VH-VL binders against q0atu2. Designs and how they scored, part 317

Target 1, 119 residues: q0atu2
Amino acid sequence: MLDKKARIRTSREYRNVFEKGKRLSGRFLIIYYVENALDNNRFGFITNKKIGMAVIRNRIKRQLRAIVREYQGQVKNKHDIVLVARAGIGKSSFEGMEKDYIAIMKKAGLFARNANKID
Key: E = the ipSAE of ESMFold2; O = the ipSAE of OpenDDE; V2 = 0.75 times the mean of E and O plus 0.25 times the DockQ between their complexes.

## First folded at step 16 (VH-VL)

Design a66 (framework fv_dusigitumab; at its last look DockQ between E and O 0.04; V2 from the best seeds 0.00; counts 0 for: pae E 13.6 > 2, placed apart)
Fold by ESMFold2-Fast, scan of step 16:
Order: C-alpha cells, then sequence, then structure tokens
Structure a66 (fold): chain C 119 residues (1-119), chain A 122 residues (1-122), chain B 111 residues (1-111)
C-alpha cells in the first residue's frame, strides 16, 4: 500500500486531475496526470464495472497499487496521477500490467532515474 | 509474417504537404504503436514521433511539433504521417516502424516499412 | 547533432572482430535499454540487438551487445563482407523531451 499522503482520495481531487490533466492510453491502462503544488506525488485508481465482478476489480486494484508502489521512486515529483483500468485488463498478467504501466509512464515523460533529485 | 508496406515516392514543391501511408499486416494493428523515422540523403536516422493506433494518442519530437500529424485508419490497418510546410531539408526517406513498448516496458522497433522517398523540389 | 555519440566509421578485414561504441547520458542509456539496428545499403534498418544484449530470431551469435553506465557497445566477430552496413544504436530518452533517440551511425567497411 502507498502512504496516505500519496493517495488521491476525494471526488474533488479526482475531478481536478480529469479536468486539468493530460491523458495517455496504454494497452490496459489510461493515465490522467497533472502537476501539483505539493511536495510529493499522489495516485488514484479507478476500476469500473466493465472490467468484471467485484472480486476481479479488487484484485486488479491491489495489483496496480503494488506496481505503483514498486516504481514510485522513478516518478517525477509533484504530480497527481490517476490510473483508469481498461475493460481488457482482467485478461492481463501482473507482468503485462507492469510493462504497460512502465511504457505509458515513459511516454508521458513521468519516468526517470533520480526523478526527485537535482544535480 | 509481420509486414509494414509504405506508399510510393513523392515529389513536392516547397510549402506543400505530404501524407505517407504505412499498411500493417500479420498482427493486431491496434496492439502496437507505429513510429516514424526519417533519413536525409547520407545522414543518420531521425525520430519523428509515435502514434497509438488504438487510442489515436501521439507524441512528436519537438523539432516537428506543429508541422507533423500522425493518424490511422483501423478499418484498413493503415497509419499515416503528414508533414506540412515542406522545405528542401525535408527531402528524405521516411520510415514507419512497429514499437514493442507495451509488451516489453522498453522501446525498440522490431519491424520497419521499406521507406518512402520524399523529394522537395527547389 | 545526434543525441547519442558513435564513431563515424570503423573498418576491419574478413574474419576479424570489430567493436562499435555508443555514448549517451543518464537520462537515456543510463536509464533505458539499448537497441542496435543494421542498415544495408539501399535498405530499411533491421533490428539487430534489443534489451542491451538480446538477439531477435535469425540474428547469428557473432553479433553481441553490452551496456556499462551511460555507454553501450556492439560487438561483431567473424566479420563477413555482407556485414558492410551502417549501424545505429537507439534508446528512449527519459529527459523532458521524452522520445526515442538514435546514435549518429557508424559505417562499417569490410576491407
Amino acid sequence: as target 1 above (119 residues)
Amino acid sequence: QVQLVQSGAEVKKPGASVKVSCKASGYTFTSYDINWVRQATGQGLEWMGWMNPDSGDTGYAQKFQGRVTMTRNTSISTAYMELSSLRSEDTAVYYCARDVGYDSGEFYFDYWGQGTTVTVSS
Amino acid sequence: QSVLTQPPSVSAAPGQKVTISCSGSSSNIGYNYVSWYQQLPGTAPKLLIYDNNKRPSGIPDRFSGSKSGTSATLGITGLQTGDEADYYCGTWDSSWSAGYVFGGGTKLTVL
């Protein structure tokens, strides 16, 4: 699990990312992202009913949080990022979701080594 | 049996636009991004941008931002690259290439089109 | 100017070994995996090496790749006249521009 301050929790905060943010699609994921005025990154997760039953959606959500947690040190600081799972994600492996996440984050310009450091 | 087949050579006047096509076969067209790379005579490879054929999302190299548009027609598995306001320095061979990024988490081009020669006449 | 630096040319005799270097920075080679492309005269580039050191099916094992820090190397052993080509390294650049970058290319002449 991500630290509490690293989570987008309110509907108002989600709406801000959707309204002001940029959007990029991968194979299994869509991300919406915007720079924030905080000292840290925040992540939101959306798994809608089109993905499948609650047990599948809950598994996907836990797996996405695990992936985000593993790679959080590579995310450029001061961003709010919402991950929206696409309908086909239920058929993906954990590794498939992970590779899709890496690819889309790199294409968005959000991934780099030493993302939170100034040289 | 993956193939990318590009449209034929073009000769254009300065200020015109050119639209190059790239027809994909042998795989699910919407599953892999198409990138465009050009090469001027005797010069190296220059990346122009990527296009997601499922979403229509694009990312362009800064040098081409505002002049390039990358699109697709999923019904015929065809990608397009349109370059406007052509100049003599746009004379080059233009390649489309398939990107495996969503499978690997790393970007590289496993299949390339044969190239389309675009000549901008003086 | 190319983002990644390669020597403009290299030459060797048939049967010999040759090494082609590719130098970048922490935001490209230092962070991402490197690929190599072979371009025979008059043809489109062909993927030769991916993920630093892996070969696609059909590429003989006399072609090898490696990466150390912010530099990558393509090795070719048992040189053949059919290897005469331009060789390009390439990788993703994770800087603010976020895009694919190529080396300037190396012309291999088999004397």
Scores: ipSAE 0.802, ipTM 0.912, lowest interface PAE 0.8, mean pLDDT 91
Fold by OpenDDE, second read of step 17:
Structure a66 (fold): chain C 119 residues (1-119), chain A 122 residues (1-122), chain B 111 residues (1-111)
Amino acid sequence: as target 1 above (119 residues)
Amino acid sequence: QVQLVQSGAEVKKPGASVKVSCKASGYTFTSYDINWVRQATGQGLEWMGWMNPDSGDTGYAQKFQGRVTMTRNTSISTAYMELSSLRSEDTAVYYCARDVGYDSGEFYFDYWGQGTTVTVSS
Amino acid sequence: QSVLTQPPSVSAAPGQKVTISCSGSSSNIGYNYVSWYQQLPGTAPKLLIYDNNKRPSGIPDRFSGSKSGTSATLGITGLQTGDEADYYCGTWDSSWSAGYVFGGGTKLTVL
C-alpha cells in the first residue's frame, strides 16, 4: 500500500492538479501531473461510474494502486500525479493496464532510470 | 492487413508549409499512436514526434517544436503532419509509422508508410 | 549528431557473420528496450528486431539482437546478398526531452 504521504487525499490537492497540471491520455488511463514543492511524489486515483459497478471500480482502483506502487521508485521526484481510469479499463488485463501506465509515464517524461530494473 | 498509405510527393518553396497525410487501414486507428520520421537524402532516420489518434495528444521532438503540427481525422483513419517555415534542410522523405507502445510499454514501429518525398527549393 | 552511435559501414562475404553495434546512454538503451530496422535501397524501413532480441513474424533467425548495459548489437549470420541494406537501431529516450531516438545507421555491404 502507498504511504499516506504518497497519496493525494484532499479535494484541494486534486483541484490543484487538474487546474495547473498537464493532461496525457493512454488507452486505459488519463494522467494529470504537476510539479509539487515536496520531496516526494503523490498519487491520486479516480474511477467513475462509466467504468462499471462499485465492485469493479474498487478492483480497478486496487490494481492501479498496485501498479503505481510497483513503479514508484522510477518516477521522477516532486510530482503530483492523478490517474483517471477510462471506460475500457474494466475489460483490460492487469498486464495491459500496467503497460499502458508505463507507456503514458514514459511519454510524459516522468520515468527515470531505476537501478533495480532488469531488461 | 495493416497498411499505412501516404500522400504523394510535394515540391515547396522556402518559407512555405507542407501537409502530408497518412491513411491507416487493417486495424483500429485510434488504438495506436502514429509517429513521423524523416530521412534526408543519403542521411539517417530522424524522429519528429508522436500523435495519439484517439485523444489528439502529441509529443514533438525539440528540434521541430513550433514548426510541426500533427493531427488526425478519425472518420477516415488519416493522420496528418504539417511542417511550416520550410527550408532547404527540410528536403527529405517523410514516413508515418505505427507505434505499439500501449501494447508493450516499449516503443517501436511495426508498420511504416511508403514515404512522401518533400523537396524544398527556390 | 545521432543520440545512438553506430558504425557507418560494415562488410562481409556471403555466408559470413556480421555484427552491428549500437551505443547509447543510461537514459535510452540503458533504460528502454532496443529495436532494429532494416532499410533496403529505395524502400521504407522495416522492423527487424524489437524488445532487444525478439523477431517479428517473417524475420529469419539469421537475425539476432542483444543488449548489455548501454549498448546493443545486431547479429546477422549466413549473410546473403539480399541483406545489403542500411540498418538502424532505435529506442525511447527517458530524459526530460522524452522521445524516440535512432542510431546514425550502418550500411551493410555484401562483398
Scores: ipSAE 0.899, ipTM 0.950, lowest interface PAE 0.5, mean pLDDT 94
Fold by ESMFold2, look of step 18:
Structure a66 (fold): chain C 119 residues (1-119), chain A 122 residues (1-122), chain B 111 residues (1-111)
Amino acid sequence: as target 1 above (119 residues)
Amino acid sequence: QVQLVQSGAEVKKPGASVKVSCKASGYTFTSYDINWVRQATGQGLEWMGWMNPDSGDTGYAQKFQGRVTMTRNTSISTAYMELSSLRSEDTAVYYCARDVGYDSGEFYFDYWGQGTTVTVSS
Amino acid sequence: QSVLTQPPSVSAAPGQKVTISCSGSSSNIGYNYVSWYQQLPGTAPKLLIYDNNKRPSGIPDRFSGSKSGTSATLGITGLQTGDEADYYCGTWDSSWSAGYVFGGGTKLTVL
């Protein structure tokens, strides 16, 4: 669920993840993640101005939100997770973003149980 | 505490160049972009461009392309803005500002330098 | 002139409420978050509102922001004489000449 409760919303919340969290890079994405004190996960998305025009950045953000929403039930709880789009992501397919997300989440150990059960 | 401290006032003649410095303290200099904004006397704010201190990448407002260069020295946490071929219209207060962007379309300046007055006159 | 349009001035008595409008387009306010800056006489601008309606630490809650379509509004309640300043809206413009844009500024006079 990417309702207001499941979103990282303030600059302070983002800063906490960047400063305290672990970092893993994929082909199109970088994730930062840290345990939180909540009973749920929160997700943040960075598609900064350097990636391209706002239309492109907003489209990428929508696609990433859709990917996160699809797999959120498989993510271990109590984590703040920020997805940072790398500069080349504008030319990636939705499938490419999705595969990259799955790969880095598996490497981070953020999927619950065993990675063999996820799409 | 985050601070941006700029170099002192400058008086220049038309055709000269000016280089304004902005020394950052109280945060990791390479983690945030520095922007430059100017303000002529009695007028509004005019954005000039951004500079990423980690990579050295820049993006300049179209109006200043070809006349402005934004650089940095990471070892002393200092950003620079150099404006060449000065004209009387360039008389203004020049500010550096730290930008923050965490969400799509998010872009704001949370800390500003004190400003540097540049006067261009013959 | 300015890509974002603000009234040149507004005024009200101490204790009253004012609003300052900021009118833009789909390429700026429509796509991107709006920020507001306060500039007291002789000083650098100061961040007042970010992400349309959020206040940084140290900004009292009598300052508020909102956004609707391609327009943004700064609200100030409980006006004090110390609020007399210039106020600027700002946002990223994603048009062909992409860059950050400010409104022309609004001078607030507290009577």
Scores: ipSAE 0.006, ipTM 0.564, lowest interface PAE 13.6, mean pLDDT 85
ESMFold2 (binder alone), look of step 18: mean pLDDT 92; pTM 0.951
OpenDDE, look of step 18: ipSAE 0.736; ipTM 0.914

Design a67 (framework fv_dusigitumab)
Fold by ESMFold2-Fast, scan of step 16:
Structure a67 (fold): chain C 119 residues (1-119), chain A 122 residues (1-122), chain B 111 residues (1-111)
Amino acid sequence: as target 1 above (119 residues)
Amino acid sequence: QVQLVQSGAEVKKPGASVKVSCKASGYTFTSYDINWVRQATGQGLEWMGWMNPDSGDTGYAQKFQGRVTMTRNTSISTAYMELSSLRSEDTAVYYCARDVGYDSGEFYFDYWGQGTTVTVSS
Amino acid sequence: QSVLTQPPSVSAAPGQKVTISCSGSSSNIGYNYVSWYQQLPGTAPKLLIYDNNKRPSGIPDRFSGSKSGTSATLGITGLQTGDEADYYCGTWDSSESAGYVFGGGTKLTVL
């Protein structure tokens, strides 16, 4: 689970990312991202009805949060990032979503070098 | 069989623009990003940028920002790289190459075009 | 110079072994997987090694790769005259530049 401070929660915050942010597409994911004025990163997650029923959308949201949490230490500080799941994501594996996320984040220039190794 | 076939050699004058094409076949064109890499005579490989043929998104190396434009035409599975304000130092072989990033989470070029020689001379 | 450092040349006789080094930093080789490309004279580069140590189909096992920390190594055993080529390492650079980087290349001469 992501910490409360690391989540985009309000419609105003989502709107800011969509209106002012940059957009980058992968196979299963689209990210919208903008630099924020905080000391931390915040993430939002959108799974629309094109993906499938609530049980599928909830599974995907949970898996995306797990992926984001795993890689949060590599994300450049001070960004608001919204992940939008594409319709095809329902057919992807967990590993497929993870690889897509890593590739998109690297191409966006959002993955920074690891400062510390955590055991 | 995956193939990337590039356009033929070009000779340009300083200040002109050149547009190199790269036609893909044997796979779903929109599923893999196309990168451009050049090699000046007697020198090493230099990465120029990537282009997502599905979205049209691009990322360019800092050195080429403002001079390079990477596009595609999905109806004919063709990628393009246009370099403007040509200088003699732009004389090089230009390659297109497919990356597997969305499959692997890591970047490497599994298939390359044969190369296009661009000569910039007065 | 190139972001990744390789020796400019290496040479050996047919049947011998050679090792080509590639040195980078924590933001490139230290963070991402390394690939190696072979460029025969007058041809396009060809993928030789990916994911540090894996071979594409059709690449013989006399070609091997390894990575330790911020450095990678390409090993070639049983050298053949047809191996005479330029060899490049490459990886993604996750620094502020965010892009693909190559080593300066190593010319292998088979004497």
Scores: ipSAE 0.815, ipTM 0.913, lowest interface PAE 0.7, mean pLDDT 92
Fold by OpenDDE, second read of step 17:
Structure a67 (fold): chain C 119 residues (1-119), chain A 122 residues (1-122), chain B 111 residues (1-111)
Amino acid sequence: as target 1 above (119 residues)
Amino acid sequence: QVQLVQSGAEVKKPGASVKVSCKASGYTFTSYDINWVRQATGQGLEWMGWMNPDSGDTGYAQKFQGRVTMTRNTSISTAYMELSSLRSEDTAVYYCARDVGYDSGEFYFDYWGQGTTVTVSS
Amino acid sequence: QSVLTQPPSVSAAPGQKVTISCSGSSSNIGYNYVSWYQQLPGTAPKLLIYDNNKRPSGIPDRFSGSKSGTSATLGITGLQTGDEADYYCGTWDSSESAGYVFGGGTKLTVL
C-alpha cells in the first residue's frame, strides 16, 4: 500500500488535478497529471461502475496501486497523478495493465531512469 | 495482414500546407498509435510525433511544435499528418508507422507505410 | 545532430561479420529498449530488432542485437549482398521532451 502522504485523498485534491492537469489516454488507463508544490508524488485512483461490479472495481484498484508502488521510484518528482480505469481493464491481465501504465507514463514524460531499471 | 497505405506524392510552394493520409488495415485501428517519420533525400530518419487514434491525443517532436497537426478518421481507419508553413527543408519522404507501445511498454515501429514524397519548391 | 550516434558507414566482404554501434545517453538507451531498422535502397524502413535483442518473424538469426549501458550494437554474420542497406537504431527518450529518437544511420556496403 502507498504511504498516506503519497495518496490523493480529498475531493479538492482530485478536482485540482482534473482542472489544471494534463490528460493522456492509454489502452486501459487515463492519467491526469499536474505538478504539485510538494517534495513527493501523490497518486489517485478512480474505478467507475462501467468497469464492473464492486468486487471487480476493488480488484482493479488494488492492482493499479501495486503497479504504481512498483514504479513510483521512477516517477519524476513533484507530481499529482490520477489514474482512471477505462472500460475493458477488467479483462486485462496484470501485465497488460502494467505495460499500459509504463507506456502512458513514458509518453507523459513522467518516468526517469533509476537504479532499479534492468534492461 | 497489417498494412499502412499512404497518399500520393505532393508538390507544394513555400508557405503552403500539406496533408498526408495513412490508411490502416488488418488490425484494430484504435488499438495502436500511429507515428510519423520523415526522411530528407540522402538523410536519416527523423521522428515527428505520435497520435492515439482512439483518443486523438498527440505528442509532437519539439522541432515541429506549432507546425504539425496529427489527426485521424476512425470510421475509415485513416491517420493524417498536416505540416504547415512549408519550407524547402521540408522536402522529404514522409512515413506513417504503427507503434506497439501499449503492448510492451516499449516503443518501436513494426509496420510502416510505403512513404509519401513531399517536394517543396518555388 | 542525431540524438543517437552511429558510424556513417561500414563495409565487409560476403560471409564476414560486421557490427554497427549505437551510442546514446542515460535518458534513452540507458533507460529504454533499443530497436533496429533496415532500409533497403528505395524502400521504407523495416523492423529488424526490437527489445534490444529480439527478432521479428522472418528475420534470420544472422542478425543480432545487444545493449550495454548507454550503447547498443547490431551484429550481422554471414554477410550477404542483399544486406547492403542503411541501418538505424532507435529508442524512446525519457528526457523532458519525451519522444522517439533515431540514430544517424549506417550505410552497409557489401564489397
Scores: ipSAE 0.908, ipTM 0.954, lowest interface PAE 0.5, mean pLDDT 95

Design a68 (framework fv_dusigitumab)
Fold by OpenDDE, second read of step 17:
Structure a68 (fold): chain C 119 residues (1-119), chain A 122 residues (1-122), chain B 111 residues (1-111)
Amino acid sequence: as target 1 above (119 residues)
Amino acid sequence: QVQLVQSGAEVKKPGASVKVSCKASGYTFTSYDINWVRQATGQGLEWMGWMNPDSGDTGYAQKFQGRVTMTRNTSISTAYMELSSLRSEDTAVYYCARDVGYDSGEFYFDYWGQGTTVTVSS
Amino acid sequence: QSVLTQPPSVSAAPGQKVTISCSGSSSNIGYNYVSWYQQLPGTAPKLLIYDNNKRPSGIPDRFSGSKSGTSATLGITGLQTGDEADYYCGTWDSSLDAGYVFGGGTKLTVL
């Protein structure tokens, strides 16, 4: 799991991202992102009932957290980012979610090369 | 099979606007972004921007910010690129191209329209 | 002018091998996969190589791609007269102004 300080946890924090942030849609995800006044990034996750039963929603949330954690070091600093799962994500593979996330983050200009990335 | 068919050649005066269409077929239109690339006579390819046909989201090259508008009509699987305040330097062949970014996490254009010649002259 | 740098022209006789270089930076080629496009005279560009070294269906194995650091290379063996065209490298740029970038293009002449 993400560190506590890397998580958006309060309704107020979520509301701030939705009201002041930018929005981009991918195939399986929508991201809202806004600069914060911190030295670290924070991530939030939303999986609503249109995704499916609670078991499915929880699975998707775990998968998204895993993806975010994997690429956390490549995200430009000082951002609050909320991931909203789209309806079709329940039928997607983990790899599909990952590729969608990468594409959206690149389009948002939120990814930056880190010292550990090898092409 | 995947096809992108663009509208015909345009001749415009400086200061006018041009709107080029790109009709997609052979795949789910809303599943892939459409990009626009132009090429002046005897020059190289220049990326203009991307448009998500599902959401309508766009991203434009800085050079065209404020002058370009990329839209779509999903009911007819058609993408549009409108360029305003035309100048002689905008004379070029304009291409639409399908982007496979969501499938791979990497961006490249696997299918292209045939191109639309836009001529800007007094 | 172009974010990616290519030689303006290359030439060789039929049957020979040619290479076309594409130089970028850490924010584009250094971070993202490179694609190559072939543009025959009077036609639209055609995808030739994607993901640095993969060929779409229909592209012969005479065409190859490679990437190292912030540079990419297109290789063409067994050069044919039909290979005479312009070749462009391209990739995503992950800088602040995120977007796709092309090389300046290379004109290949078959002697």
Scores: ipSAE 0.903, ipTM 0.951, lowest interface PAE 0.5, mean pLDDT 95
Fold by ESMFold2-Fast, scan of step 16:
Structure a68 (fold): chain C 119 residues (1-119), chain A 122 residues (1-122), chain B 111 residues (1-111)
Amino acid sequence: as target 1 above (119 residues)
Amino acid sequence: QVQLVQSGAEVKKPGASVKVSCKASGYTFTSYDINWVRQATGQGLEWMGWMNPDSGDTGYAQKFQGRVTMTRNTSISTAYMELSSLRSEDTAVYYCARDVGYDSGEFYFDYWGQGTTVTVSS
Amino acid sequence: QSVLTQPPSVSAAPGQKVTISCSGSSSNIGYNYVSWYQQLPGTAPKLLIYDNNKRPSGIPDRFSGSKSGTSATLGITGLQTGDEADYYCGTWDSSLDAGYVFGGGTKLTVL
């Protein structure tokens, strides 16, 4: 799980990202992102009812948090980032969600380090 | 079979705009980004930007920001690249290319269009 | 100028081996996987190598790739006259101006 300081917690903070941030879509994910005035990154997660029943939405949310946690060291510092799951995400594999996340984060210019990569 | 077919050669005057098309077939058009790459006569490859055919999102190289617009028409599986305020230095072959990034997490171009020659001269 | 550095030309005789280098920085080759593209005279580029060292279907095993630190290498063994082409390395650049970058290209001449 992500540390408390790495989570977007309040409706006001989510609204700030949606109103001031940039938007980028992948196949299964949409990100909204904005630079913050903090010394760390913060993440939010949205899985709406169009994805499916609560059990599916909860699984997707857990998987997205796991992906974000795994790659948090590669995210350029001082950003608030909200991940919104698209309706089709329920048909994706964990690996498919992971690769979609990597692609959109790179295209957004948000990935900067690769300490965990090997040739 | 995956195929990208581009529009024909164009001759333009300085200050004009040009719009090149790239028609995709043999795969789900909305599942892969389309990138545009140009090559001036006797020069190397130069990346211009990417366009997501599902969302319409784009990312442009800094050099072309403000002059390039990348769009698509999903009903005919066609991508477009429009370059405005043309200069003689824009004389080049323009290629569209399919990007596998969302499937792989790494970017490379697995299929390319045949190229469109754009000549800018008075 | 090109972000990735390649020698402008290389040459070798039929049946020999040639290597083409591609040098970058920590934000591009140092962070991302490298691809190689072959451009025969008068044609569009063709994907030759992806993910540093993988070949698409139909590419002979005479073509190989490798990466070490901020540099990549394309190797061609058993050189044939049909290999005469321009070769480009390419990768994603994760710097402030994020995007795809190519090497300046290397013209291979089979003498």
Scores: ipSAE 0.739, ipTM 0.907, lowest interface PAE 1.2, mean pLDDT 92

Design a69 (framework fv_dusigitumab)
Fold by ESMFold2-Fast, scan of step 16:
Structure a69 (fold): chain C 119 residues (1-119), chain A 122 residues (1-122), chain B 111 residues (1-111)
Amino acid sequence: as target 1 above (119 residues)
Amino acid sequence: QVQLVQSGAEVKKPGASVKVSCKASGYTFTSYDINWVRQATGQGLEWMGWMNPDSGDTGYAQKFQGRVTMTRNTSISTAYMELSSLRSEDTAVYYCARDVGYDSGEFYFDYWGQGTTVTVSS
Amino acid sequence: QSVLTQPPSVSAAPGQKVTISCSGSSSNIGYNYVSWYQQLPGTAPKLLIYDNNKRPSGIPDRFSGSKSGTSATLGITGLQTGDEADYYCGTWDSSLEAGYVFGGGTKLTVL
């Protein structure tokens, strides 16, 4: 699990990322991202009803949090990042979601350190 | 079979624009990014940018910022690269190439178009 | 730093082995996986190696790749005249001003 400090928690914080942030789409994921004034990164997760039933959406959220946690050390500091799951994500494997995440983070210029390197 | 087929050779005057097309077949067009790479006569490969055919998102090499535009028409599975304010140094073969990044987490080009020769001369 | 460094040419006789180097930095080869592309005269490049050392279907095991630190190497054994081509390494560059970068290319002559 992600630490509390690394999570976007409020609707106001989510809206800030959507309104001020940049957007990039992958196959299964869309990210919205913006620099923050903190010394750490924060992540938000959105699964909408187009993905499927609550049980499926909750599974996807847990898997995305696990992926984000695993690659946390590779993310450039001082960003708020919201992951929005696309409708097709329910048919993806865990590995498929993971590779999509890596690709979009690299294209966004947000991946610059290996998984074992922490600020 | 995966295939990328590019438009034919172009001859342009300095200051003009050129728009090269790349028609994809044999796979789901919107699932893989298209990259553009050029090669001047006798020189090496130079990456220009990537375009996501599903979203329309793009990323351009710094050198081409402000002169290049990459687009697509999903109804005909065709990607486009438009280069403006042409100079003689833009004379090159332009390639489109399919990127497997979303499947692999690493970027490399598994299929390439045959190339389009663009000649800029006065 | 914009491009990866390769020797401009290498040559060897049929049946011999050659090695082509590709040198970069921590933001490109040091962080990302390397691919190699073969370009036969008058043709488009073709993917030869991906993920440092993996071969696409149809590429013979005479072609191999490796990576150490900020450098990558393409090895070709049992050289054939049909191997005469330009060889390019390529990788993603994680610096703020870059995306994908290629080496300058190496012309292989089989004489």
Scores: ipSAE 0.792, ipTM 0.912, lowest interface PAE 0.8, mean pLDDT 91
Fold by OpenDDE, second read of step 17:
Structure a69 (fold): chain C 119 residues (1-119), chain A 122 residues (1-122), chain B 111 residues (1-111)
Amino acid sequence: as target 1 above (119 residues)
Amino acid sequence: QVQLVQSGAEVKKPGASVKVSCKASGYTFTSYDINWVRQATGQGLEWMGWMNPDSGDTGYAQKFQGRVTMTRNTSISTAYMELSSLRSEDTAVYYCARDVGYDSGEFYFDYWGQGTTVTVSS
Amino acid sequence: QSVLTQPPSVSAAPGQKVTISCSGSSSNIGYNYVSWYQQLPGTAPKLLIYDNNKRPSGIPDRFSGSKSGTSATLGITGLQTGDEADYYCGTWDSSLEAGYVFGGGTKLTVL
């Protein structure tokens, strides 16, 4: 689970990202991202009813949190990032979501090599 | 099979604009980004930018910011690249290429158009 | 000028092995997978290697790729006259100005 400090939690925080941030679409995800005044990154997650029943939405949200946690050390600092699940994500594999996330984050210029990256 | 077919050669005057088309077939057009790469005569490949046919999102190389516009018409599975304020240095073969980034998380171009020669001369 | 550095030319006789180097930095080759493209004279580039060392279908095993640190290498064994072409390495650059980058290209001449 993401640290409480690394989570966007309030409506005001979400609104700020949507109003001032940039938007970028992938195959299964849309990200909104904006610089913050903190020393850490914060992540938010949105799963709308269009992706399926509550059980599915909750599963997707857990999977996205797992992906974000896995790669959080590679994200450039001082950003608020909101992940919005697209309609087709319910039929995608975890690996598919992961690849999509990586691609979007690279396109957004939000990934940076960390000390543990050995590709 | 996957194919990218580009429009024909163009001859333009300096200061004019050129719009090259790239028609895709053999796959779901909106599922893969289209990239544009140019190559001046006797020179190497130069990446210009990417365009997401589904969302219309784009990312341009800094060198072309303000001069290049990448668009698409999804109804005919066609991508467009418009370059304005043309200069002699823009004389090159321009390629469209399919990007498989969403499938792998890594970016590379598995299919290319045949290229469009753009000549800029007075 | 190119973000990735390649030797401008290499040459060898048929049947021999050649290698083409591609040098980058931590933000590109050091962080992302490398691809290689073959461009025969008067034709569009063709994907030769992806993900550092994988071959698309139809590419013979005479072609190989490797990556170490911030450098990549294309290997061609059993050189054939038909291999005479320009070869380009490419990868994503994860710097602040994210985008794809190519090497300067290497002209391979079969003697």
Scores: ipSAE 0.902, ipTM 0.950, lowest interface PAE 0.5, mean pLDDT 95

